# VHH binders against UPF0301 protein Anae109_0457, part 29

Target 1, 199 residues: UPF0301 protein Anae109_0457, of Anaeromyxobacter sp. (a7h7h6)
Amino acid sequence: MPSPAPSGLAPGFLVAAPALGDPNFAGSLVLMAEHHGEGALGFVVNRPGPVTVAEVLASVDEDLRRAAEANGRAGAPVLVGGPVQPERLWILFRPGGIGADAEGAVPVGNGLSLGGSRELLEALVRAPRGDPFLLLLGYAGWAPMQVEREVAAGAWVPLELEGSDLVFDVPLEQRWETAVRRLGLEPGGFLVGGGGASA
Short names: E, the ipSAE of ESMFold2; O, the ipSAE of ESMFold2 at other seeds; V2, 0.75 times the mean of E and O plus 0.25 times the DockQ between their complexes.

## First folded at step 16 (VHH; framework vhh_vobarilizumab_d1)

Design J4 (from H2 with Y115F; at its last look DockQ between E and O 0.92; V2 from the best seeds 0.00; counts 0 for: unsure alone 64.7 < 65)
Fold by ESMFold2 at other seeds, look of step 16:
Structure J4 (fold): chain B 199 residues (1-199), chain A 126 residues (1-126)
Amino acid sequence: as target 1 above (199 residues)
Amino acid sequence: EVQLVESGGGLVQPGGSLRLSCAASGRTFSSYTMAWYRQAPGKGRELVAGITSGDKTNYADSVKGRFTISRDNAKNTLYLQMNSLRPEDTAVYYCAAEPKYGSLFYSPSGTIYDFWGQGTLVTVSS
C-alpha cells in the first residue's frame, strides 16, 4: 500500500529539491498559505524581482513612499511569488502593532499574515510600530492532489513552519540553504541515506 | 488599464427589483472569483454574493433567495439580480475580482490599481 499523501502542508514550506529544473521554481523556498481539497496556494519567498517596494509605494502616493523611506522600509525588492497572476500584488507581514487580521488580512499562522489590499498596504506603512512586511507579485497554485503528487515524487521536501524568520530575517540568498539545514540535510549534497545528489 | 464599471443602480420602492451589471475592460476576468459587495452609510463593506471561476455561488444570509449572482463570459460581464428589495438593502454596490485577500495589482508599466469598481447606488425607499 502506498504511503499516505502528505496533508497539512499549509502553513508550512516546500523546499525545492536540487534536481527540480522548472525555471519558475528551481532553487525556491515556497511558503504554503492554503492547502485543501480544491488545491493549494503558495509563494516563492526567495526570488527577488526588478521592482522595489519604493516604486510600488510611489505609484500609490508619493507621500506614502516618503513615509516608508523615512523609516527604512522601502528599499527591499518586491519578490516574484510565482507564475500565476503575475500582476497581482500580495503582502506578507509579521503582525504586531497592526494586528494579524487588520484591514482584511488573513492569518496564515505561526507569526504570518497575508493580504492584498491598498488599505492594508497603507496601514502597514503608516503604522507607528513598523511591522515588517514583504511585497510579492504573483503566486504559485496547485490543482487538486497536484502538490501531494509532487511531494511524493520528490520534487519538494516539506518543512514545518516554526516561526516567521525564514520569511523576514534570513537574507533572501540564504533562505533555501537554511531551510535544507533545518531538515537535517546538507545543502551542497542534499544526501539522504548516503547516496549522491542527482536528478 | 483594467476597469470595472457598475451600472443599474437607482431608486426603487420596497418589494421592487433591480439588475446590476459590472462590465470589465482591459483584461478578461472569466477565470477570477468575482463578487458583489455593498456599503451602507456609516457601515463597513460587506459581501453580498460571490461566484467562483467554476460558477459556484455563495450569498450573504440577508439576501439568500432574493438575489442571484451570475456571469456572462461572452460579454465579460457580472450580474446581480435583486428581487424583493427592502429598505435595508440601500447601499453603494461594488463589484470586485478576487476579493478574498484583496484585489491590488501592479502593472508592468508601474501603475497600481484596485480591481474594484467605483460603485453604483441602490436606494430602496417608499
Scores: ipSAE 0.548, ipTM 0.793, lowest interface PAE 0.8, mean pLDDT 84
Fold by ESMFold2, look of step 16:
Structure J4 (fold): chain B 199 residues (1-199), chain A 126 residues (1-126)
Amino acid sequence: as target 1 above (199 residues)
Amino acid sequence: EVQLVESGGGLVQPGGSLRLSCAASGRTFSSYTMAWYRQAPGKGRELVAGITSGDKTNYADSVKGRFTISRDNAKNTLYLQMNSLRPEDTAVYYCAAEPKYGSLFYSPSGTIYDFWGQGTLVTVSS
């Protein structure tokens, strides 16, 4: 696998290799939102946490929770996005409606946008044909050159961001395996044709 | 849960100076990017100045050379020194943590909060 350029991993995914031992990232699929000379920012998108979307929305107000329930959007878990700033709430969404214009929303690429404001959250929940969204707590951060070294060491396998389906359409428990298959690999035979992907 | 409280606003003549403070309670902000925003009547909030956890600063073009952002992590306090004030600097000034994507947090106790202050009014009148 060729060494990636310092800014080449975002937007994109990192697929945890089977040998990755860090309990924060074992078996994870990470969406990369930023990658630059000062480091990288990403989100684990396949690790559910104990908090539900309904619980978060009720803490804003009960009418917001009810609106989400009416649209079938309250029962999902909030994801554990990573170990950094574990109280920080993130909103990952597929813009196409009013939510796309909310203050603070930033395009990630290929049909994904990221935000973290109360205004955005309310707009997404109340929209009559609302954009799909996920809530996450915390994020994954990398120091300068750290993610590049981890990829070169085989801890992660980069996967191109070709759209938002891995985040919104593939069930959480299938995301890692689906990503592995898109790399041309079998989850059970990860080393076949994979050349160093597991360190 | 963390609360930000601004102070130091007031009435000042054009050309004058003010120093705004933003004190955090509940926890330190040393690991956060902090910023000052302002909102004039009838306008949206706009960035004035920011400072990263590594003390890298940035400023809106309209305030460069006149305003200085700083912080004292030992006192858990963010500052904005405002010099050469102009009538167009009249606004409510807010401090915020991690404003790039928004400042929304959900605590382990089940409380959602915006990591924004309540604001302090600065009036620059000729």
Scores: ipSAE 0.584, ipTM 0.798, lowest interface PAE 0.7, mean pLDDT 85
ESMFold2 (binder alone), look of step 16: mean pLDDT 79; pTM 0.814

Design J5 (from H2 with M34L; at its last look DockQ between E and O 0.66; V2 from the best seeds 0.00; counts 0 for: unsure alone 64.4 < 65)
Fold by ESMFold2, look of step 16:
Structure J5 (fold): chain B 199 residues (1-199), chain A 126 residues (1-126)
Amino acid sequence: as target 1 above (199 residues)
Amino acid sequence: EVQLVESGGGLVQPGGSLRLSCAASGRTFSSYTLAWYRQAPGKGRELVAGITSGDKTNYADSVKGRFTISRDNAKNTLYLQMNSLRPEDTAVYYCAAEPKYGSLFYSPSGTIYDYWGQGTLVTVSS
């Protein structure tokens, strides 16, 4: 009887090792939302794109853009979440006033929820308390056993999702380095997945 | 622009069968999870069946064993075979792409949209 596929990478992060050469993922921090025998789903959370939150909100409703600008929430870039379905809009948020399981949202855990509906976007922008959110276009996908093999080969280092601070409180350009240091590793040259690891 | 167009609805007697189709155009959906939803008069939309890009299927309990979802990636088309139809299956049936977390998209031209079809009416009555 074959062994079940390893699981347990979601919820969590994958931290790209320095040797990872794929331009879609070099230097990336990936939030893992699903991991099961049929594959995995994740989002790069440290790669800005050319589209702004203001542009997305204006395409929904100009009043929505104005509401976000009044609360200082319109100026951020939309992130490039990964190469799959690059027009797919995703919303990551830190629940507060609207709740972790608000209509159109699914809790990821540890202070993060995920959605992708117009209703959710409008609720977040108009909420009296400014629940932090990120917009992303596209996602990262793995075929069955693919992410497990990549971790075993040293392309990724798993990091537990202990809270939402890495996504919302750490500046975008510092997220990967912060994740590496939380693993007890040095950003400048660590080696993983083989007998050469020294951490 | 991207379109999902349902067809195959109509009037059918209890115990009968219908086959719904959802033709997709404007992009290839072979890597997308696709689903059928329905909305009966006075009720909200409910999931009927879903199919992943790897052809794994799931069904609402109310249709399990009677309905079969399938896809033909060469034709970019989703199907729902409905057998042993009952009056409570009367609804407008919609196809959708990637409904689990919400189906919101932002195009390179700056247009926001959802991947939902316009619906096809199925009426089951004597």
Scores: ipSAE 0.478, ipTM 0.760, lowest interface PAE 1.0, mean pLDDT 85
Fold by ESMFold2 at other seeds, look of step 16:
Structure J5 (fold): chain B 199 residues (1-199), chain A 126 residues (1-126)
Amino acid sequence: as target 1 above (199 residues)
Amino acid sequence: EVQLVESGGGLVQPGGSLRLSCAASGRTFSSYTLAWYRQAPGKGRELVAGITSGDKTNYADSVKGRFTISRDNAKNTLYLQMNSLRPEDTAVYYCAAEPKYGSLFYSPSGTIYDYWGQGTLVTVSS
């Protein structure tokens, strides 16, 4: 039985299977940004943390917080992106405005870009047209071949990244369920274990 | 407070050499990827050289064979040996930790910070 290819999971999502019990990932939807021979990089996109976007922006510049509040962009929680480097701030955004040209912004695919610089954060907040963005603290990391083994063991179900709506438009608490439906599964059946064991 | 401080810049003639240092404090960086970037006036920052926690190195094509990145984990210090300098190497040189997507952090105490130095100016001119 062939092993999964090292580069096949990014860009894309991993949908946590019900049996995945690790507290860092149970019930999670993970956006995969990198997957290569040295390992993988991803972000949990459905786990809110205790910090708000407003709090982060105020720590940079009170005028940034005010600008974001005026445009309705400061009230969201910062997401818990994963257990690695839990102080590292990441910016995930839908390019198409001024933020798309900011230094350090890297396309993930299909309407998603990733960055983590002060310059990008300021550009996204101050732009007259509000590119959607979200903030995450920390990330998920996998050692070489680790994510492939976890997928083969049934801990994750890969889902193709076909657009950015799961990240920006679907409410946090609905993202996992929506991802399951896009796999062609019913969430109730998936949770009850009516089938789907890997061959 | 965590800081990265560059030093060793200055004026040098074409063909000359300089050694840049980046002293890190407030945290051990031996497990971090470290890098040198440079920025000429009116240009974006460009990667010059990087070194992983496993001591694997990479270089911009424009500096290969002339520049050498190294680190001394006991002194928590990153170095850039710059030989055969050219006028095109004129820039402010910055050190950074984990720079690939940006190096922005938000502490539990509610402060934002980055792992970029303030830079050291290298001028190569006759």
Scores: ipSAE 0.496, ipTM 0.771, lowest interface PAE 0.9, mean pLDDT 85
ESMFold2 (binder alone), look of step 16: mean pLDDT 79; pTM 0.807

Design J6 (from H2 with S109T T111K; at its last look DockQ between E and O 0.71; V2 from the best seeds 0.00; counts 0 for: unsure alone 64.3 < 65)
Fold by ESMFold2 at other seeds, look of step 16:
Structure J6 (fold): chain B 199 residues (1-199), chain A 126 residues (1-126)
Amino acid sequence: as target 1 above (199 residues)
Amino acid sequence: EVQLVESGGGLVQPGGSLRLSCAASGRTFSSYTMAWYRQAPGKGRELVAGITSGDKTNYADSVKGRFTISRDNAKNTLYLQMNSLRPEDTAVYYCAAEPKYGSLFYSPTGKIYDYWGQGTLVTVSS
């Protein structure tokens, strides 16, 4: 029987099947933040980009960069979240500090929240507790029914979001492989249909 | 390098009309969700109207049936037609790109910016 294309893929992950050839998504692990009748919104969480967190923070305020350096959070790369709106800055974080109350912060669920405001960025960097966050540029988007068809065709394998560890605790280069193993699969061992994501 | 510039505000009588414009320079906004917000004296900013890249619209209950949001992607301009204006519509009106989660952008030239306009004042009074 073909793999079902379930509704309700958010919150959750999509694990790129090995044969997915779209260069925007090959080898990717995608966090799904929204999935509804008008489409879906997700973020590649394992693709580092050329920009660092320090560079972004310095463009806001040098004191903000210094605060992040003091907490060891300035040297991380900003991730390439996807091909859509590649200048749009997103903040993915584990809520539990001051940042959770910032304007525009939205829970994704299961220990993850999403935002994209200057207020949130400053709050997370200056928080008395060093709440973990990631910065991403761009996102992955799906039109109505698009992600469902791609899952049914075997381009993506859904993985339930059981916590935030895959996003914050597993190293970038291990995230896809870890996700595959959590599905009970060997990397390179599962069957794949065609398809891609975007828009 | 991107600016959103509102215009068309002014003083009008109750029951009057105004048309607000928001012009973008330096970047097209055709793929963005755009919105108008307003801030009355002593109050926070509130959503007035939004329009998606697919031209679906939404409105605050307080303006529904009186205000119309639209855009002209060829002119890179967002509009708010305001009819049957009331004193409680008095506010500074702002346009914004992608305001839902926040409007931060990091440019290829290494600058961070909020994709909000500077505002245009609408005063509705006798």
Scores: ipSAE 0.513, ipTM 0.772, lowest interface PAE 0.9, mean pLDDT 84
Fold by ESMFold2, look of step 16:
Structure J6 (fold): chain B 199 residues (1-199), chain A 126 residues (1-126)
Amino acid sequence: as target 1 above (199 residues)
Amino acid sequence: EVQLVESGGGLVQPGGSLRLSCAASGRTFSSYTMAWYRQAPGKGRELVAGITSGDKTNYADSVKGRFTISRDNAKNTLYLQMNSLRPEDTAVYYCAAEPKYGSLFYSPTGKIYDYWGQGTLVTVSS
C-alpha cells in the first residue's frame, strides 16, 4: 500500500508496514517531531520498556515519586522511544497548565509538546492540574533523505497528526491498529507485522 | 555519566577577545550535538552557537562573524572563540549537549544525570 512520500512528515505519525523487518521498528507507531533537510527525529510511542515512571522519578528524589503517585501519574512504563541514545530521557506531554512552549519544552503541534529537562519533569509532576505526560528513553533518527526513501519503499505509511489522543488516550497495545484504521485500512492485513509493541 | 566543565571566562575590555573551553569527561563526546548558551543578568538562557556531531555549525545572529565554535574530539573539548567583544556579551556562558529539548538522562545504574555545565562568567566592561 504505497503512500506518497511527502516532504514535511513532521508533525505526524509513521505507521510501520508489515514489510518492515527492522526489530527496532516492527509493529511500531512513530510520532515524528522533526523532518527537514538535515534528517528527521521521531519516537516510537507503543513500546513499553522495563522501567516505570515511578522508578525514574524516585531516582530524582522520593518526594517526586510520591507526588506523582498521589496524582495518579506514576504507574505507566517508560516507553522505548527508539535505538538512538537509549539513556536519553524524553518527555511528551499534552499541554494545558504549563503551556505548550514552557521553558524547556518545544511544541510538536496539535496538542503535543516535547522536552527533556529536569525542570520540565518536576513542573509536570508537581503541577496541581497535572498535564498528561509520558516518558521515553531513546529516539529514532533518520539521515538526510533516509525516511523519504523508507516511505517510498513501503516500510512506513504516513498518518496525519490530528490531535494527541492516539498518544495519550488510546491504550498502548492498540495504538498501531488504531492508526491503521485511521488510514482507512483493515488491521487484519497487517497481523503479521503488528498488533502489539514488537515481534 | 558525562560531566561538562566550562572555563576561560573573565574580565575583558570592549573590543577584546576571549576563548572559552568546555571539557567533557566520559565517553561518546563525538556523538553529541554540542552548544554554547549564555544568560545575561535578568534574562533567560539563549543559544549562542551550536555544532553537530558532523561538525556543522550555526550561530545566533548577534554573534555571527565575531564568535567561532569548534570541537576537538580527541581532547573531548568544545571551544568558543569570542572576538570583538561588546558589553552586551556579558553573561554566564554554558556548555550543553543536545540543548534544544534538554539534556536529561537515565543511566543504566538507575541514576538521573544532566549534560549541562555549571557556567563560566564573561564580563565585558571598562
Scores: ipSAE 0.506, ipTM 0.766, lowest interface PAE 0.9, mean pLDDT 84
ESMFold2 (binder alone), look of step 16: mean pLDDT 79; pTM 0.812

## First folded at step 18 (VHH; framework vhh_vobarilizumab_d1)

Design L1 (from J3 with Y113H; at its last look DockQ between E and O 0.42; V2 from the best seeds 0.00; counts 0 for: unsure alone 55.0 < 65, SAP .671 > .668)
Fold by ESMFold2, look of step 18:
Structure L1 (fold): chain B 199 residues (1-199), chain A 126 residues (1-126)
Amino acid sequence: as target 1 above (199 residues)
Amino acid sequence: EVQLVESGGGLVQPGGSLRLSCAASGRTFDSYAMAWYRQAPGKGRELVAGITSGDKTNYADSVKGRFTISRDNAKNTLYLQMNSLRPEDTAVYYCAAEPKYGSLFYSPSGTIHDYWGQGTLVTVSS
């Protein structure tokens, strides 16, 4: 049974090339959730923000915060997912007890699901199996044909999504470098091409 | 950032018609669906009608056949044509961009909330 043609860059990652100077995306690893004729949707997954998961949960319900703290799930920072709608909360999780297509969630693929509802947040915090999740504020968006042009211009290097470990198991500060190595590149070599800068 | 501005509400007699408009400004990828909600005095907020980017529509049973949702992508405008209005249609009507992933927000003041805007009042009375 032949596989259908891929739908482009999603699901997958975009690894920011060193020459990408946009402060919203410099040094970023972006998870691509959607890519189609109307554009693309992605999330920076390696940029911590000033808000903690505990603070978000307390604003919903103090008992929810306490439940998450008791399970060790409240101490992480909320990530800065991108510059679009910077107050919009997103939930990215590795399904287990909840399931990839649980109510309020949309599968991204290969061990990742995405949502943004109060009901999903409460379900993940209270789930008996403790599915890993992270919270993000804002997202990255591309107009039609925009991300394709940026990749062709060398601003991004696509990396296939072959599991969810890069999002949940690799520490934030190592994610970009780990992605570069998975492309078969050395991070130092990736940075050397245009080098003439003094430190 | 996206801003949604509702207009077109007002006072109308039973059996009358109104057209609500919702102007969207700003760019958003996640507006796969848009919707109208309403909240009558003393009641909870309910979905009235929704429309996807592919123009698939859905309606609450109470308005089906009387209300029509539509959008103009070139103008970034959502419409609700309301015909054969009844007193039970009296409510504040809210426009929302209904992304398939939900629309939860965390404000700088430390408050989590769903986005509903300020709405436009429709009053149906003699």
Scores: ipSAE 0.299, ipTM 0.724, lowest interface PAE 1.8, mean pLDDT 80
Fold by ESMFold2 at other seeds, look of step 18:
Structure L1 (fold): chain B 199 residues (1-199), chain A 126 residues (1-126)
Amino acid sequence: as target 1 above (199 residues)
Amino acid sequence: EVQLVESGGGLVQPGGSLRLSCAASGRTFDSYAMAWYRQAPGKGRELVAGITSGDKTNYADSVKGRFTISRDNAKNTLYLQMNSLRPEDTAVYYCAAEPKYGSLFYSPSGTIHDYWGQGTLVTVSS
């Protein structure tokens, strides 16, 4: 019999368990974009940073900032996507228009796409239908077999990516607790009664 | 912080060859996928060839069989060997890192930039 395909965590979420002590990931919800034999790539989607979307857009072109402000798209913080390459800008978006077909966009799955080019950023900001997007600085990376070991050790709980609503429709501050609820736990129970040693 | 410098462009006859080089600075070891893009005057920038960190390559249909991308991690250098050049290959050629997603950065000083090189002009003319 051929070996089964490796268990894929992408597309999907990792929900930080209470015992995870790394300050980069404590209380985090991570969207997994890639998972393969060479490692994994993901983004923390619930950690706001000090930079705003408006500030990034103004540094590109003040007209872009004004366009985004007029459409209500400039007010969000840029998220801290993870500790790797903390100056690298990423764009996560829900494609639904012609602008979302720009070259350099890569599907994550289930109505999510990822990119990081100036051309994509401009296209999304100027799109008439206003496809939702997030800006992130940095990413989370795992070496081969690292994320699998962390899941097996109970640091992360995988959650299926059933759609893009957890990323775009759930308020930033509620994303982790909503994910915990989708795992079948009450958020209070996960934090105060669900933690502890398990082997 | 990271800079890419292209060289090797010039004027060549149709059917001729050139080798482009892209020297990367500010890298301690090669952790980026790399690509060559080109932009003809008045046209959009298009992918020419890419190479992953695992050395898997890809090419635009218009250059398959004529162009070869490679890299030398010891020299921190990306190459594009261009054979059988055509007038339609006339463009400014750019080196880029991690072209799958694009490579846009926002620095702590409040500036935005790509890991695009400065470009090297290739002119194919008879």
Scores: ipSAE 0.359, ipTM 0.746, lowest interface PAE 1.2, mean pLDDT 80
ESMFold2 (binder alone), look of step 18: mean pLDDT 75; pTM 0.760

Design L2 (from J3 with P108K I112V; at its last look DockQ between E and O 0.43; V2 from the best seeds 0.00; counts 0 for: pae E 2.6 > 2, unsure alone 61.0 < 65)
Fold by ESMFold2, look of step 18:
Structure L2 (fold): chain B 199 residues (1-199), chain A 126 residues (1-126)
Amino acid sequence: as target 1 above (199 residues)
Amino acid sequence: EVQLVESGGGLVQPGGSLRLSCAASGRTFDSYAMAWYRQAPGKGRELVAGITSGDKTNYADSVKGRFTISRDNAKNTLYLQMNSLRPEDTAVYYCAAEPKYGSLFYSKSGTVYDYWGQGTLVTVSS
């Protein structure tokens, strides 16, 4: 009686089930950017780290730091996007401004784009319109079939990516709970171990 | 995490050939644009050759027709075939990965850097 494994989890979110104990992912909301036969790529979007946007920008160019301060962007934390390559910088942003055309910017879906180049970072910081972005260090990676097995085992609950508000408008500490409620679940009533098959 | 290890450098006479290899490990090797850079004594790093995930190649003018970049996704390996070597090709050669989203890093020491291998030395002399 094999249950079909879920596929096509990107673009979308994975909401960590309460019983998920892995310290890298406990309580996390993960944005899924890629999911294919060779694996998956995602980012924890609700875990602040100790590095600030100002610190990153000063290391690139002090004038970038000053430009970001003028727009109130420099004091935000850089997020911990996951355990893989914890020094790798990623940029999530709401496209529609000048930064959307920068080299290396890739649409994720429904008001979100992803990149990680110096050119994109500079374009977003210097853009006069001030399109929203956030920085992350590291990412979550899954081997072939790994994320499918974890979802089937009830470690994650998929949530569709409808817009960018969970990433930019919902405060970090509310993102997981907001995602649970969008699934029609209550955070206190959420069953450990996941769901079963349904018709 | 992508890790890059270069090999195949060494001493060679002018006009000779070498093949550099870069063994890669990580999430998905074929999702990366890859490149070889070199750094001669007293100079900055310069692009030598690049290859996209779709196998489109590009070369610095100084190496066109002499060097060939290629990769084998099944072996997770990037290659640089260097023919007709000249003394000005003497440098440390670095493998770099440029995934489709870019490749920018921030270290705990507070520096921003690209993802790089450790380098392999090529010396062209008689």
Scores: ipSAE 0.186, ipTM 0.639, lowest interface PAE 2.6, mean pLDDT 80
Fold by ESMFold2 at other seeds, look of step 18:
Structure L2 (fold): chain B 199 residues (1-199), chain A 126 residues (1-126)
Amino acid sequence: as target 1 above (199 residues)
Amino acid sequence: EVQLVESGGGLVQPGGSLRLSCAASGRTFDSYAMAWYRQAPGKGRELVAGITSGDKTNYADSVKGRFTISRDNAKNTLYLQMNSLRPEDTAVYYCAAEPKYGSLFYSKSGTVYDYWGQGTLVTVSS
């Protein structure tokens, strides 16, 4: 019998089950920004990449790099948001200032907004008391019904978005474990589901 | 890196037709949402037509029934068929990929770039 597909996974998180072997998603915590009948859009928020915020900003405008250094934001890694469009630059931020008016900025929910424009990047970097933000390259995408099937198969466990602390405040290397514990689970005891198919 | 190159603009009389093309170089864009925008002299850019990765289309009210967006994934090309052209359609027309959230990219070569074309001028004049 078909299981009911989960609906409304965005805003929210998907926590990768321990047996998820896809190297793009093993051990990942995924922020879900969109989920609708034509698919889903999400971002891995715990996988640092080799590029720094300073390197991205310097290639846009050296003055942006200097502004980020003055605000203590230049040394952070750019995250690997997922395998789709790996050169696409995304900005995830906690709005409260000038960045909320930038072209293309879209609320995700619960103090979290998403964008990917030069205007937004400049606004966040130049603000003297700027909103916290992350840069990401690439994203995770799902075709219609795909993420629902993956959740039903036990590859992901949904976690409700109850604030933005997992994205901005919890250290990268602790995010997956923290999410597992918020589900009421221990990382070592986390189950994938499914029994022995041949026995 | 991906470049978008518009073509097919020109001078046309009111009531005429024109077909714009937008060719992508370097990669397929069959999984991208695509759109046409236009910018008239002294005005901001406005959306003309969009097409989702699932081929759903949308149009600005001012062009509904006159313009048709389409794409040919084998040719990696986006089209805008413009019929019954009016002087107010005079503008530079741009194509873009994934414009909703912004179109900023950072290449492996360390270059930031926009995923927008450079534009093609359409002039509708008697």
Scores: ipSAE 0.372, ipTM 0.682, lowest interface PAE 1.4, mean pLDDT 82
ESMFold2 (binder alone), look of step 18: mean pLDDT 78; pTM 0.801

